# VHH binders against FH protein interacting protein FIP2 (FIP2): the designs that were tried, part 10

Target 1, 298 residues: FH protein interacting protein FIP2 (FIP2), of Arabidopsis thaliana (Mouse-ear cress) (q9se95)
Amino acid sequence: METSSNLSSMVRLNIGGKKFCTTIDTLTIREPDSMLAAMFSGRHAMCQESKKGYVFIDRDGKHFRHILNWLRDGVIPSLSDPDCSELLREADYYQLLGLKDGIKDSRKEVGEVEAELTRIDIIKCIQTERVRFRGVNLSGIDLSKLDLSLVDFSYACLRNVFFSRTNLQCAKFRNADAEGSIFHNAILRECEFTSANLRGALLAGTNLQSANLQDACLVGCSFCGADLRTAHLQNADLTNANLEGANLEGANLKGAKLSNANFKGANLQRAYLRHVNLREAHMEGANLGGANMTGAIR
Key: E = the ipSAE of ESMFold2; O = the ipSAE of OpenDDE; V2 = 0.75 times the mean of E and O plus 0.25 times the DockQ between their complexes.

## First folded at step 4 (VHH; framework vhh_8pnl_2)

Design e2 (from a16 with S99V L104W K105E; at its last look DockQ between E and O 0.02; V2 from the best seeds 0.00; counts 0 for: pae E 22.0 > 2, unsure alone 58.3 < 65, grease 27.4 > 24.2, SAP .708 > .668, off the site)
Fold by ESMFold2, look of step 4:
Structure e2 (fold): chain B 298 residues (1-298), chain A 121 residues (1-121)
Amino acid sequence: as target 1 above (298 residues)
Amino acid sequence: QGQLVESGGGLVQPGGSLRLSCADAGFTFSDYAMAWYRQAPGKERELVARITSGGSTNYADFVKGRFTISRDNAKSTLYLQMNSLKPEDTAMYYCATPVFTDYWESWYDYWGQGTRVTVSA
């Protein structure tokens, strides 16, 4: 193909109201399997029919400059943890695997070991068998949108793993290190997390009915709106955990550490709260009907 | 629920072994997870090992294979077997269990007096 002028290769993008100008080559070459490459490569007919000459994408444009700079030059930005998390979300939306891997690799350099198995290896293993990944290091990999029910991850290193929309019912995480892992919309019913490290994990809105979290480190976890009915939380460390609006009906919190835990609006009906200190917890609007608070500080 | 008493510390050469014990005369010992912590001079107290009421164990990364936590609920005793000791293991060692105060104070773990471990030539 003959060289094109800048006028013939230019693309105007409107990302949630923020305007950008780039080229077809930028959008298609570095990440050929991305959603952006698919839109502009001609593999699927895409008509740029806007009367104003912009292709509109209904996403937050706050971090889109970083996506374009990655596509242009392969640059991984140095961002704060909140901004980096937001960029990872946008990279996932656009299916920018190279950018996701680059950000994850940058986070690993200082002291983390690399994962021993890839997502593809996991997929191949689970097709025909009950699978045990005991003691394996899978830190940083993407296990989202898989059926991993009954899989045994006991003693595994699972730091910063994506479990979003994953079926994990009855999976085992006994003594696993799942610090910082993301479980958005995962099914965790009857999971075994006994003595697991879940520090800083994101479990908001998850189904944790009857999960065993006994002796787990849950420091700084988000359980906002999670379903924890009949969960086992004996002696768990919930320091700084956010359980706002969570359903803990019938849950066993005997001996749990609740320092600065947020139970605002939580349902604690018939929960077992023996030997806990409720004075340091945030209990506004919590429902304690029928709870067993023998030996609790109230 | 009784007072926790640590014992078994002492001076040991590098590469040596020690067995620490922690006794609690209370009848509720079996209801609680138990742990060993250590505190080196000028350092913060850090977790060494944890054992659940059901016997499941967890270890700090620096331990990896050198120390073993165990419990005997009939004797109300917690143990830490320490092998291949290094000078960096020199610290006061404490056993702990979660305990609630009945007074207007913040929640805290119950600490024993500790036992000193010193590893030197």
Scores: ipSAE 0.000, ipTM 0.089, lowest interface PAE 22.0, mean pLDDT 77
Fold by OpenDDE, look of step 4:
Parts: sequence; structure tokens; C-alpha cells
Structure e2 (fold): chain B 298 residues (1-298), chain A 121 residues (1-121)
Amino acid sequence: as target 1 above (298 residues)
Amino acid sequence: QGQLVESGGGLVQPGGSLRLSCADAGFTFSDYAMAWYRQAPGKERELVARITSGGSTNYADFVKGRFTISRDNAKSTLYLQMNSLKPEDTAMYYCATPVFTDYWESWYDYWGQGTRVTVSA
């Protein structure tokens, strides 16, 4: 007899072609002021017809499982920034205020790691002291147009830092997290980026001559028009990187991951392309004169 | 005319020495970090050495202990002692405050001709 009462509370949803099953309680209890609660609280006649069929909602169902799980257990999912943004949009649509707040708070917890120093603090430091920012959190700060040459940023958190038009000659970024950072038109000659995370970083127009990027995560980076002559890129991950028009003359790319990397019009003369897989790389117009391609998969 | 005036450049043989000077004509010299830059023909400008207001020094990797940057705050003068010079050190040398690239760019256009160092046999 108890099994029949649970069936009467079951709701079938079709969200943009994705089918979900839940209960009226799940939809109405945690977020009573939500669109979903309004739809299924019996306040609107639409609930009776839904007993035998799917209720269709014309929205993207990609993140709807997270919505349902939120409604069930009140846990905010751990998602990438893009996915979080998408979920937030859906939460807004369904007027899930608790979920919205939770997502925003989680982003603040992840994102608001407030920089330990301000731009002004950095300026003062570079004027008065030997500048070491090893292990420091500088996330989100604007360091553009500064001379930060020879500064040590090793192990620092540099997420979403603005380094546009900075002089960073011989600066150190060993094991630094600089995901999403902007280095547009920066001077990065002889920098040490060994094992650094530069995922999604903008490095277009940079001078990276003789920079050490060994073992660096360069996934999705833009190197458009960058000078990478004699750079060390051994075992770097350049998946989805844009190197259009980049100068890689004499660069060492031994063992680098180059899936979907764009080398259109790039200069790879005398580059070391040993043991790389070029099958998925875009090489249109690339100059490979004198390149060492021993062990390369074409 | 730039407020900084470089001097001391010249022709020297490989292995020779030069001492560059930079005189400040308008800044509170003691409050600012100072640096030497150089630009070789056909190459980009690069940092050679930096000294903070407190006297801490940093050097480019190519210096390898050959150069020493120092300052005399009483004289408002920056120095670069260059020893064991190599042909690769041939360049125009400039002094500037290493705070803002925009500042450098702005002043660079107004600065004098720098001081030329030529290392040749």
C-alpha cells in the first residue's frame, strides 16, 4: 500500500529532450517560490494532466540533473566556470534562489580568493625590496604595464591576472597557476614557466624568446603572433592552442601534445618536433624547413 | 630632453671594462628603483640590471657576474660597472625607472641618445 502512494507523487519531466523522473516533494519543498514549485504545487491546473505524461520544458537539459540534485540534497555541484555559468542561467530561469546563491558563494569561495596584495602593494614592493612573490596569491589583480622583470612568481596563484604590456624578462613562474591570465604584448624573454599552469592564457603578441615552458599546461592558450624562438616546450601540453603566425624557429617541442593545435602560417624552421603527434594539428602554411621530425607521427 | 642623462659609453676591446653613469636631473632619485636597459641593433630593448631604492640588486642572466649596478643617492647618480665585456654586449645603454612600461615608453621618446657601448677587437 505504501508503494502506491509514492507512485502518485512521481513527476516525469522532459527538459529539452532529456527525460527526468522526480517527485512532487523534490520540486516543491526546498525552493517553494521557484517556478518548478509553482508548476507542481497544485496551484496550477497543469499538474493533473502530467500524471500520465511528461511535462515538457523548453530549456537545455544539460544541467538539469544538478538542479534536481540540489532540490534533493541541497549540495552545490563542483563545476567548471563555464558550466557554473550555464547552471546559473538555468537556476535563474527556474527562479531557484537558493541554488543561485549557492553557486555564487561557491564561486566566491573559489574565485574570491582575494589577492594577498594589491597593485599598489606590488608597486611599492618592486620599488623598495627584492621582489619575491613566491607562493603568493595575486589572483585577479591588474599588473599590466609594470616592469616586473626578474621577479619570482614561482608557486604563486596568478589566476586571471592582467599582465598586458608588462616587462617580465627573466621572471620565474615555476609551478605557478596562471590560468586565464592575460599576457598580451608582454615581454617574457627567458622566463621560466616550468610546470606552470597557463590554461587559457592569452599570450598573443608576446616575446617568449628562449623561455622555458617545459611541462607547462598550455591548453587553449593563444600564442598568435608570439615570438617563441628557441623556446623550450618539451612535453608541454599545447592541446587546442593557437599558434597562428607564431615564430617557433629553433624551438624544442619534443614530446609536446599538439592535438588540435593551430600552426597556420607559423615558422617552425629548425624546430625540434621529435616524438610529436601532428595528426590533429593544423599545419597549413607552416614552415618546417630544417625541422627535426624524428619519431613524429604525421 | 629627458631628465636622465647617460654617459660612459665607448669603444672597448673584448675583455675590457666600462663604467656607465646616469645622472638624474629632476626626480627624487632616492625614492625610486633604477635600472639599466640596453638595445642592440635590430634587437629589442632588454633589462640589464635593476637596483631598488633600498639597494637590492637583480641582474639579467647574461650578466653572469660581469656587471655591477650601484647608486649614489647623494649625487643622484646610477652606475653600471661593466667588466669582461663581450662583443654581444654591444648596444645602446639606457637608464630608467623600472616601474611602469608606459612610463618607460613615454620617457624613451624624450630621452637623450643613451650611451653607446661597442665591444670590438
Scores: ipSAE 0.028, ipTM 0.463, lowest interface PAE 4.0, mean pLDDT 84
ESMFold2 (binder alone), look of step 4: mean pLDDT 74; pTM 0.748

Design e3 (at its last look DockQ between E and O 0.01; V2 from the best seeds 0.00; counts 0 for: pae E 19.2 > 2, unsure alone 57.4 < 65, off the site)
Fold by ESMFold2, look of step 4:
Structure e3 (fold): chain B 298 residues (1-298), chain A 123 residues (1-123)
Amino acid sequence: as target 1 above (298 residues)
Amino acid sequence: QGQLVESGGGLVQPGGSLRLSCADAGFTFSDYAMAWYRQAPGKERELVARITSGGSTNYADFVKGRFTISRDNAKSTLYLQMNSLKPEDTAMYYCATPSFTDYDWESSWYDYWGQGTRVTVSA
């Protein structure tokens, strides 16, 4: 019942409830190292089960048409900054390096700062015990899946850098500009982010245990489910940050700005909350057992 | 790609014990928080216990004192020791970890899940 007409056959996708139709060639040829290519190239058994021919992927389908158009014709969409960040998140998930590079190139034409070093340059440098990229511009570069532990990025320009699955344990980002950078599943234990700009960074699910975020700009960051135990957040700006379900046990938030910050279900046991305004935050279901609330507005 | 695989479920009498295990041969999860969730038929998934990469634990109120979450980072294995089991503990139990992608932070911070293991406690 399989016929030769099904070579490069049609496949139906259900991406988080949004339905698409494409071909195996589309999913496998332009980005051969992508997750989609792996799923449909026969390297996995996923093609042997179907539900009326639909393959379900539990992802947000909002921007998936842009991914398909890239895979079909190499088209880079013109999107607003929030939508572009969401597309970049999906491109990172599916490991679509060509799409990520294309979006980066199109934004350089809008006047973004060019990176001074390439990914290959970074790989060549990281063989030493301590590597310093102080003050360097690496904006837009893909540093995912590298061991960058103990690396010194202080004062660097790191806007929109991909750090997904990167080991950054004890790395230094003092005064760095990491606006919009993506840290999904990165290891950030004991990182130094003092006075760093992390506006809009994606840090969901990261291990930030004992990280120093004192005086950092964390406006609009996602920390959903992150481990921030014993982190130093004194005077950090958490305006509009999402800390839902984050573990902040023993974290020091003295003087932090919490305007519209989401702490729903967060663990704030024994957190230091001196001089914060909790009325500005969403605290539904947060655990405040043993927290030091001296001078807090509740 | 790694896959979380739960094991150790089964049928047990009230007051009995089970030890659940969760492994992922695809990556070392010693650097990530891990959690156990459960879902009874017709109910939403609910947190049972979580453990951070550093070993700190949190427990839901309904199981506090009866269950112990632990991890063996050298074996990349997560455990849930369940003692004093009650019929209300009957559910499908899932191992979960954060991923680098969280779409629906309002309903869950964990979006990488196993297939689950069934725990049934006789009435």
Scores: ipSAE 0.000, ipTM 0.118, lowest interface PAE 19.2, mean pLDDT 78
Fold by OpenDDE, look of step 4:
Formats: sequence, structure tokens, C-alpha cells
Structure e3 (fold): chain B 298 residues (1-298), chain A 123 residues (1-123)
Amino acid sequence: as target 1 above (298 residues)
Amino acid sequence: QGQLVESGGGLVQPGGSLRLSCADAGFTFSDYAMAWYRQAPGKERELVARITSGGSTNYADFVKGRFTISRDNAKSTLYLQMNSLKPEDTAMYYCATPSFTDYDWESSWYDYWGQGTRVTVSA
């Protein structure tokens, strides 16, 4: 007799094509003022699509598991900044105030470490002969359109920094954290990005000729139309990177991780593709003339 | 990027010695590896010697202890001491440097080159 009562509380949800199962209690107890609570508290006659018993919500279901888990146990997930932003949008849509606050607080704890310097401070500094920002936190600041050539940003926190149309020729970013930074149309020739974190960075239209990106995290980066001629990409992680139309002539990609990397229409002439795995790479229209593919897995 | 300027080339008899110099005017010299290459007429450019920023050296097989690569960081200058020169050493000698401090140097990779200095070994 007790087993029948638990079935009556089960809710089937279809969120943008992703199906979820939960309980009325999960949806109504932790966030009673939420949209979900309102939907399932009996206050509104939910048009249950009669046949399959699913309630459809026309939203992206990508992060809905996090929403359900929040409602169940009150734990804020550890996500990347982009994913957090997406989750925050969903939380806002569902009017989950507790989740919203939690995400914001977690971002604070992951310290939006306020930039130690302002744009104005940087401008003042670069007018001096030797500028080093080694280990400095410059997160979130706008450095667009500046001449920052030869500047040392090694070990700096550069998360979500705007470098659009900036001259960064021969700048150093060794072990820098530049996750989510925007380098759109920047001059990055001969830059040193050794072991840098550039996860999710926008590098489209950049000139990265002869740049050193060895051991860099380039996961999810966009290099669309970028000039990467003779760049050093040894052992770089280019998982999910977009290199569509990029010029990689003579680039060294030895040992690079290329899972789901997009090389559509890319120029890879004379590139060093030694010991790479290309099985999951999108190589449609790529020019591989003269490329060294010794040890490559196709 | 700074200009590499080679000097010290010239005409020498077999068994003679030359000291080549390369001045680097562009970057923090001490942070970068340096190398000497040579190119004989009708031949491909080949590595002669390399020195890392830390002072570690390696040489081509044909050097056989005859040449010594060194650097003076205070003067931002690279040197190649060449002893026991042979006619086969006749070539244009080039100074080269990468753009980065941590460079995985391969024989096919180079970033910046000087104009070269000519070494002629002839009786």
C-alpha cells in the first residue's frame, strides 16, 4: 500500500527534449516561490499532455539536472563561468532565487578577485619604460585597443579580460590564467602563452604568427580565421576548439589534443601533426599538403 | 623584434680559427635560446650549435669539439669560437633565436635570423 503513494508524487518533465523524473516535493519545497513550485503545487491546472504524462517546458535542458539537484540537496554545482552564466539564466527563468544567490555567491567565493589595477592604472604604467604585470590580478578589466607590446603578464590572472584590437606583440603570458578573455582581432605575434589557461577565449581574427602556445589549455577556444602560421602548439589542448579557416601553415601541433577540434577549411600545409589523434577532429576542406603526420592516428 | 647582427667572418687558412659574434638588440637576451646555423653554397641550411637560456649547449655531429658556442648576457652577445677550421666549413653563418623562453627547438624551427657573416676557409 505504501508503494502506491510514492508513484502519485512522481513528475515527468520534458525540458527542451530532455526528459527528467522528479517528485512534487522536490519541485515545491526548497523554492516555494519558484515557477516550478507554482506549476506543481496544484494552483494551476497543468495541461498534462495526456498520452505520455510529461510536462513540457520549452527551455534548454542542458543544465536542468543542476536545477533538480539544487532543489534536492541545496548544493551549488561547480561549473565554468560560461556554464554558470547559462545556469543563472535558467535559474532566473524558473525564479529560483536561492539558486541564483548561491551561484552569485559561489562566483564571489571563486573571488571575482577584483582587478588590482584599473584601465587607467594600466595606461599610466605602460607609459613607463618597463612594465611587468607578473602575477597581477586584472580580471574583468578592459584593455582593448591599447598598445601592450612586450608586456609581461606571466602568472597573471586575466580572466574575462578584454584585449580586443590590442597590440600584444611579443607579450608574455606564461602560466597566465586568461580563461574567457577576448582577444578578437588582437596582434599576438610572437607571444608566449606557454602553459597558459585560455579556456573559452575568443581568438578569432587574431595574428598569432610564431606564437608559443605550448602546453596551453585552449579548450573551446575560437581561432576562426586566425593567423597561426609557424605557431608552437605542442601538447596544447585544443579540445572543442574552433579553427575554421585558420592559417596553420608550418604550425607545430605535435602531441596536441584535437578531440572535436574544427579544422574546416583550415590551412595546415607543412604543419607538424606528429603523434596527434585526428579521429575526432573535423578536417573537412583542410589543406594538409606537405604536413608531417608521422605517428598520427587517423 | 630586435635585429640580430653577425660579425667576425672572413678568410682563414685551413687549421685556422675565427670567432663569430652575434649582437641581439631586440629582446631580453638572457631569456632566449640562441643558435648558429650555416649554409654552404648549394646546400641546405644546417644547425651548427645551440645554447639555451640556461647555458646548456649542443652541437652538430660535424663540429667534433672544434667549435664552442657561448653567450654574454651582459653584452647581449652570442659567440661561436671556431677552431681547426676546414674547407668544408666554408659557409654563410647565421645567428638565430626563438621568440620564446621555453622553446622546443627542432632543426626545422627558427624564428629570427641575422643577415649572416661569411666564413671562407681556403689555402
Scores: ipSAE 0.000, ipTM 0.273, lowest interface PAE 13.9, mean pLDDT 85
ESMFold2 (binder alone), look of step 4: mean pLDDT 74; pTM 0.755

Design e4 (at its last look DockQ between E and O 0.04; V2 from the best seeds 0.00; counts 0 for: pae E 18.9 > 2, unsure alone 57.8 < 65, off the site)
Fold by OpenDDE, look of step 4:
Structure e4 (fold): chain B 298 residues (1-298), chain A 123 residues (1-123)
Amino acid sequence: as target 1 above (298 residues)
Amino acid sequence: QGQLVESGGGLVQPGGSLRLSCADAGSIFSDYAMAWYRQAPGKERELVARITSGGSTNYADFVKGRFTISRDNAKSTLYLQMNSLKPEDTAMYYCATPIFTKYSWYESWSDYWGQGTRVTVSA
């Protein structure tokens, strides 16, 4: 007899083509002021007709599971920054204030330590003769289109910094954390990125000629169309990196990790590919003329 | 076809002169040192001359001022002016991109070689 009462509270949802099943309680209790609560609290006649079918909501259903889980147990999911942003948009749409706050707080806990300097501060600094940002937290700052040549960013926190079209020639990023940073079309010639974290960074269209990226974490980086001629990439981690159409002529990739790296159409002429594993690398259309592949696993 | 293409070899009389050229189809010519090597029949390949990316030159002892290595970065071309040629200079001459770059953090790796041009010095 108790099983019949639970069926009466079941709600079927179609969120942008993704189907979900939940209960009225899930939708109405935790976030009573939400859109979902309003829809299913009986305040709107539409709930009775929904007994026989799916209620359609024209939104992306990608993160709706997280919404439901939040409503069920109050747990904020651990997501990437992009996914968090997407979820936040959905939370906003559904007017889930608790979820919104939770996501924001979780981002704070993940230590988005506020940048210690503003763009204006940096501009003022670079106008002076001695500019060192060693160990400084500049996370999230927009430094696009600036001339930051020869600047020392070693050991700095540069997460999600915008460096698009910036001149960073001969800049130093030794052991810097530049995860998620955007370097699109930046001049990075002769930069030192030794042991830097560039995970997920956008380096498409950059000039990285003769840059030192030894031991750098380049996981998931985009180097699409980048100039990496004579770059030093020894022991770099290029797992899941996109190097489509990149120019790697004369680059040193000795010992680099290349799992699932995309070299489609890349120029690897005269590249030093000793002791690399290319089994999982996408090499379609890559030019390997004159490359040294001694010890490479194919 | 290799990126390095040598030319200018041929038959010359002792005391004669030749100018060898090496065209690089690559795009990193200016960043690398370049060198000429030669290999005579039955002998090991030996360095003749080297020129750094900055234009500094080194010559083998047997050159004794007879040869001049030069480069045109704009044309991506390496040259070897050979004067006062001797029969002992008869060899296949190779252009190479040696391991040396203008940047200090580069690790050395193997040379890239052209197909060579034959120089014959005979009376």
Scores: ipSAE 0.165, ipTM 0.645, lowest interface PAE 2.6, mean pLDDT 86
Fold by ESMFold2, look of step 4:
Structure e4 (fold): chain B 298 residues (1-298), chain A 123 residues (1-123)
Amino acid sequence: as target 1 above (298 residues)
Amino acid sequence: QGQLVESGGGLVQPGGSLRLSCADAGSIFSDYAMAWYRQAPGKERELVARITSGGSTNYADFVKGRFTISRDNAKSTLYLQMNSLKPEDTAMYYCATPIFTKYSWYESWSDYWGQGTRVTVSA
């Protein structure tokens, strides 16, 4: 999910031309002595730029996503110089003492930058309720055969991660970069993938029932035999995806891009296919009974 | 898809051996568990052996150590070595990807099974 759908808690920020959306709680709780906490705590009124509804801060926004992810869930990013030095300057400006200390502690040893945590580190952490790895780089690590249900990977870099046979039920991947990751036989029921990059991911045999894939990049994904019943695929890019034998019963595909997508033998019963171009897809043997194809090109 | 092709069946005497092969022209073979099934006349199709993508095997009780499932991911080929064959083993043998066998709503399940190869053991 997005952070809080309650508009009264939402904050829109424009940091030197880069736009961000977050909550009052995110900006105020982890670093109560920060400049951001001072700007947004102790008052009930939202501070918004009147023309666009954004609060403007005249700073370089290049690394602000790392600041927000620290404020959200305490994750220290793994950055090499000069990016680390630039982030430290912004942390100092905003008086984010916890982030500054965390970055200094992480730099005490020369180490690999590509993955910030090991498989053993993840195993040690997964026993907690609502485990969060927001914004971290875990590219290339092996997370197979674990129970990672409810884990929050939103905004993470998860390129080529092994999730095979992993329980990820209700896990969050909003805006994550999971290009090329392997999910064979994973359980992804009710996962949040809104706007995630899943280009070339292997999702064959997965349980994606009721998953939210709205606006996701699914280009070249394999969904062979996947269970996508009632999944939200609105405006997803399924170009060259392989959905052969997938179960899409009741799935919402409104506005999805289906160029060269393979739906051979797929179950699309009662699917919502409004305003899609089915001529671009391979539909041999697909079951379309009861599907809503209003405005579809066949 | 019609990508699975079984071969190696035939007529054998009791106690004989056969090696069945299942070729998969599809590019996803190495990532999925594979299995052999059989169907004797008048009986339902039953699991014979399964092998995971990582090589772990599982056998039906009636195999009793006589059959060995294996796979060669580089060749996209599944094998079943059958030794000490008995007349009860007479059946049509099929290969499949087990995850697809749970999706019985498919109108044409033959696309996810091979065509089968006949094994006949003379008494």
Scores: ipSAE 0.000, ipTM 0.116, lowest interface PAE 18.9, mean pLDDT 78
ESMFold2 (binder alone), look of step 4: mean pLDDT 74; pTM 0.748

Design e5 (from a16 with F27S Y32N S99V D102Y L104W K105E Y108S; at its last look DockQ between E and O 0.01; V2 from the best seeds 0.00; counts 0 for: pae E 20.2 > 2, unsure alone 60.3 < 65, off the site)
Fold by ESMFold2, look of step 4:
Structure e5 (fold): chain B 298 residues (1-298), chain A 121 residues (1-121)
Amino acid sequence: as target 1 above (298 residues)
Amino acid sequence: QGQLVESGGGLVQPGGSLRLSCADAGSTFSDNAMAWYRQAPGKERELVARITSGGSTNYADFVKGRFTISRDNAKSTLYLQMNSLKPEDTAMYYCATPVFTYYWESWSDYWGQGTRVTVSA
């Protein structure tokens, strides 16, 4: 019958006294170079046995369920340090390189999001003059004190990156996700941030002259004392941003969302403020001399 | 000419599936990394998935396990298989590719018109 044929593909395992049931496919497909794949590949006597019995393996079976779940569908278990060390030892024994790498990757502590490249990788790229980081995930890495001028980070994931004291003049961040990134003492003149996510970024005191922030998310950003002269902020979302004392002379804020934005003491001389709602912003002491207020709500 | 054209959007019930396509009329498709982005009403455009010219993939956390990005370089077409759709996936979906010049400071990007995906509540 069909059930009898299915049983010929079934494997019963006794791992140090713990009993498991699985299939040849499970044991051989995901990790084809493993000891388990070699034991059950169809070239060994165990694959040809017509009678049911347990294949005994003289190892601790405590964590073998995690090995089977990895072989079944790629699940990496969340284990305490001592249990994880025990599982790694069993993964070494069975030559389960994919599981071993997966456990090591899952335990890496690089902020909230695992980065695809290290600081050393970035330095090597700069030295070879092959500077193309479009769409890569660099979240949480330390890029401080580097010369990254003119580098293209468009579409990159740069959450919580340290850019402190980094030269980023003319760098490109089009559509990049730089949420929570730290730019203390960075040089950002003429950067391209079009449509970038800079939510919660720390840009206080930075030089952002002529930077392009059009359509950017700047919600909750700190720009205290920043130099934003002639910056392009058209349609940017500055909700809850702190621009206290910032210099925005000649900046273009046409259509920007300014809800609860703090412009106390800011220089907005000759700024373009077309179609903005200033009544929701904090404007105490702001200088609006020569500003274009066409269509603004005041 | 050279414009990306997205298709395959539509109205779907929660838990349903859609397959998005992106055709590139340009001759450089095989050399470029490709990505899908989405933008919900009143929200920012956000990355969904990326695929390199060599086929390596990367997914946003909110869609990993439900969506699969793939490419067919012979047809110059990018795909996004979307399974187990949620109402939160309702958005305009865009494909993108970088356009490099010889001098990287002269960089430019382009987008298609997008395709709308609506998952009913």
Scores: ipSAE 0.000, ipTM 0.094, lowest interface PAE 20.2, mean pLDDT 77
Fold by OpenDDE, look of step 4:
Structure e5 (fold): chain B 298 residues (1-298), chain A 121 residues (1-121)
Amino acid sequence: as target 1 above (298 residues)
Amino acid sequence: QGQLVESGGGLVQPGGSLRLSCADAGSTFSDNAMAWYRQAPGKERELVARITSGGSTNYADFVKGRFTISRDNAKSTLYLQMNSLKPEDTAMYYCATPVFTYYWESWSDYWGQGTRVTVSA
C-alpha cells in the first residue's frame, strides 16, 4: 500500500526532448522560490502534454541532470568553464538562486589564478624586450591572433589560455602547464612542448610540423585536421586524443600511449610506431603505408 | 598604418649573399619590434628573424647563424643580411611588425609587396 503513494508524487519532465523523472518534493523543497517550485507547488497551471503525462519545458536538457542532482543532494557539479557557464544560464532561467551561488563560489575556490600579465602587457613585452615568460602565470588570458614566435613560455602556467590563430613558430613550452588551452588554427611549427601538460587542449587545425612533443601529456587533446608531419611524439600520452584526419607523415610515436586514441582517416605514412599498443586505438581509414611497426601490439 | 617597402632581393648562386631592406614610412618604427618573414611557393609563411625595439634578436632554427637582422631607427629601416644562401632559402621575403594582431592573418592587406630571393646554380 505504501508503494502507491510514492507514484502519486512522481513528475515526468520533457526538457527540450530529454525526458526526466523526479518527485514533487525534489522540485519544491530545496529551492522554493524557483520556477520549478512554482510550477509544481500549484501556483501555476502546468501545461501537461495530455497523452503521456509529461510536462514540457522548451530548454536545453543537456545540464538538467545537474539541476536535478542539485535539487536532490545540494551538490555542485565539477564542470568545465564552458559547461559551468551553460549551467549558470539554465540556473538563471529556472531561478535557482542557490545553484547559481554555488557555481559562482566553486569558481572562486578554483582560485581564478589571476594572470600576472595582461594581454597589453604581453604586447608591450614582445615589442621592447627579449621575450621570456618562463615560469609566468598567464592563466586565462587572451593571446589570440598575436605573433608570439620564438617566445619562451617554458615552465609557465598557461591554463585556459587562448592561443587561437596565433603564430607560435619556434616558441618554447618546455614543462609548461597549458591544460585546457586553446590553440585552434595556431602555427606551432618547431615548437618545443617537451614534458608539457596539454591535457584537454584544443589543437585542431594547428600546424605542428616538426614540433617536439616528447613526454608531453596530451590526454584528451583534439588534433583534428592538424599537421603533425615529422613531429616528435616519443613517449607522449595520447590517451583519448582525437587525431581524426591529422597528418602524421613521418611522425615519431615510439612508445606513445595510444589508449582510445582516434586515428580515423589519419595519415600515418612512414610514421614510427615502434613499441606502441594499438589494440585500443581507432585506426579506421588510417593510412599506414611505409610505417615502422616494429614491436607494435596490434 | 605605415607602408612597409621591401627591397634587395635578387638572383644569387648557392653560397652567395644578399642584404634585404625594409623601409617603414610609419612614425612608430622605433617603438615596435620588427620581423622578417618568408614564403616559398606552395608553403606557408614562416618567421625568419625578429628584432625588438631594444635591439634583441631571435632567429628561426633554419637560419643557423647565416642571417643577421638589424635596424636603423634614424632611417626607419630594417635589414636582413643573408649569407651562405641555399636553394631552400628561395622565397618571397616580407617585413612586418609582429605585434599587430592582424598582420599575420591578413598580411595581404597590411604587408608590402615583398622582395623575391632566388638561390639557384
Scores: ipSAE 0.051, ipTM 0.598, lowest interface PAE 3.3, mean pLDDT 85
ESMFold2 (binder alone), look of step 4: mean pLDDT 76; pTM 0.765

